# Designs tried in a protein design chat: VH-VL binders against q96q42r690to885. Part 2

Target 1, 196 residues: q96q42r690to885
Amino acid sequence: GYIASLHELATTERRFYSKLSDIKSQILRPLLSLENLGTTTTVQLLQEVASRFSKLCYLIGQHGASLSSFLHGVKEARSLVILKHSSLFLDSYTEYCTSITNFLVMGGFQLLAKPAIDFLNKNQELLQDLSEVNDENTQLMEILNTLFFLPIRRLHNYAKVLLKLATCFEVASPEYQKLQDSSSCYECLALHLGRK

## First folded at step 1 (VH-VL)

Design r14 (framework fv_erenumab)
Fold by ESMFold2-Fast, scan of step 1:
Structure r14 (fold): chain C 196 residues (1-196), chain A 118 residues (1-118), chain B 110 residues (1-110)
Amino acid sequence: as target 1 above (196 residues)
Amino acid sequence: QVQLVESGGGVVQPGRSLRLSCAASGFTFSSYGMHWVRQAPGKGLEWVAVISYDGSNKYSVDSVKGRFTISRDNSKNTLFLQMNSLRAEDTAVYYCARVHYYGWFDPWGQGTTVTVSS
Amino acid sequence: QSVLTQPPSVSAAPGQKVTISCSGSSSNIGNNYVSWYQQLPGTAPKLLIYDNNKRPSGIPDRFSGSKSGTSTTLGITGLQTGDEADYYCGTWDSSLRAYVFGGGTKLTVL
C-alpha cells in the first residue's frame, strides 16, 4: 500500500542521507583540507563539486525528515516533494551532476597531486564500502566514480518508488497520472545526467 | 524543560470506559506526533496508537481498534486516549511519548496505571 | 509473541561486556531505522540508541548499536550495577503500519 511505499521511501532517503553525510565528513572535507591538492583549476572544480554535494546532502536530509515527519505525525508532512517536482530539489541534483561531470571531463581525481592520491589510497577500504563495490580488485578511480555517481542512482530509485505509489490509485485518477509523470521525469533526468 | 505528564488512570470494571490525558510542556506540542505505549504487569512494551501533529492521521494496534480513540487538543497541549469496552487484557501502565522525525520516542511520560478488574 | 525477537535474559559480571540481539524481518528492521530503550526497575523507558547507532546527549559511549540486514544488536561494555534493567529494541513495521518492540531482555549484573 501507499503508506508502506512512503515508509520505504523515507527509510531509503534517510539511509542515503547518512551515506552522503559520511562521504562529506570522512572523504570530501579531509581531502580539501590537505595542502597541495593539485593545479588551481583542478582544486577549483573539486571545491565546486564539494559545494554542490553539500547542498544536495542538506536538501536530501530535509526531504527525508519531511517524509519521516509525515509518517510519524509531525509538521512539514503535507506535501510529497518529489511528486511536486520542486525546482530547488531537481536543480540541486542537476547542479551537482553538472559539477561532477565537469570535474571528471577535466581529468577528475586522477589529476590530483600525490598527497591527495595517498589520502584516497589510505581510505580505499572505506571508499569501497561507501560505494558498495564488492570486487576487491576494483581500481581506486572506478570506486570514486561509482561513489560520486550515487545521486544519479538515487534518481532511478525515486522513479521506481513513484511507480509503486501509482499502483495504489485508479488508473483514471489524477493521482495515478501525476505519479506516472513524476516517475518518467526522474528516470529521464537520471539517464540524461548519467550520459554526460 | 521538556516533559509529559499522564493522568486519568484508575480501577474500572470490564465493559466500562476511561479517558487518559497527557499534558505536554517545554516544547511546541503542535509540531510533533504523539504515541501511546502500554506495559502490562511484568510484561514488555506494547505500542497502542499514534496521532499526527495536526490530528488528521491516526493509527492503532488491531487489538484496540474500534474500542480506543486517540485525539489531541493543540490549544491545550494535551493528548487523549478514550478507552471504551475495556477488557482485563487492557490492564497496564499507559505511557505517552513524543516521536522524533526519524521514529524514536523521546521523552516518555511517567505513566498512568489502568486496572480492569471485576 | 513479539514481532521482534530478543533473548529473554542476559547476565555478566561488573566490568565485562554483553551484546543483546534483536531479530526481525524486511518489513521492520530490514527497511527501517532501529532504536533501543532502557527501562530501569519501576521507571519509564529511556531512549538509549536511535538511528541504529547514534547516542542521545548524556548516554555514555559504553553503549553502542549496530544493524546488519534484518537484525540489530546493542553492545554494553564496562558493565556497572546501575545497568541492570530491561532493554527493548523498537522500529516501525511497514506492513503492520505500527511501531513494534522486541519482547525485552532483562540484564542482570552478578
Scores: ipSAE 0.000, ipTM 0.454, lowest interface PAE 15.3, mean pLDDT 83

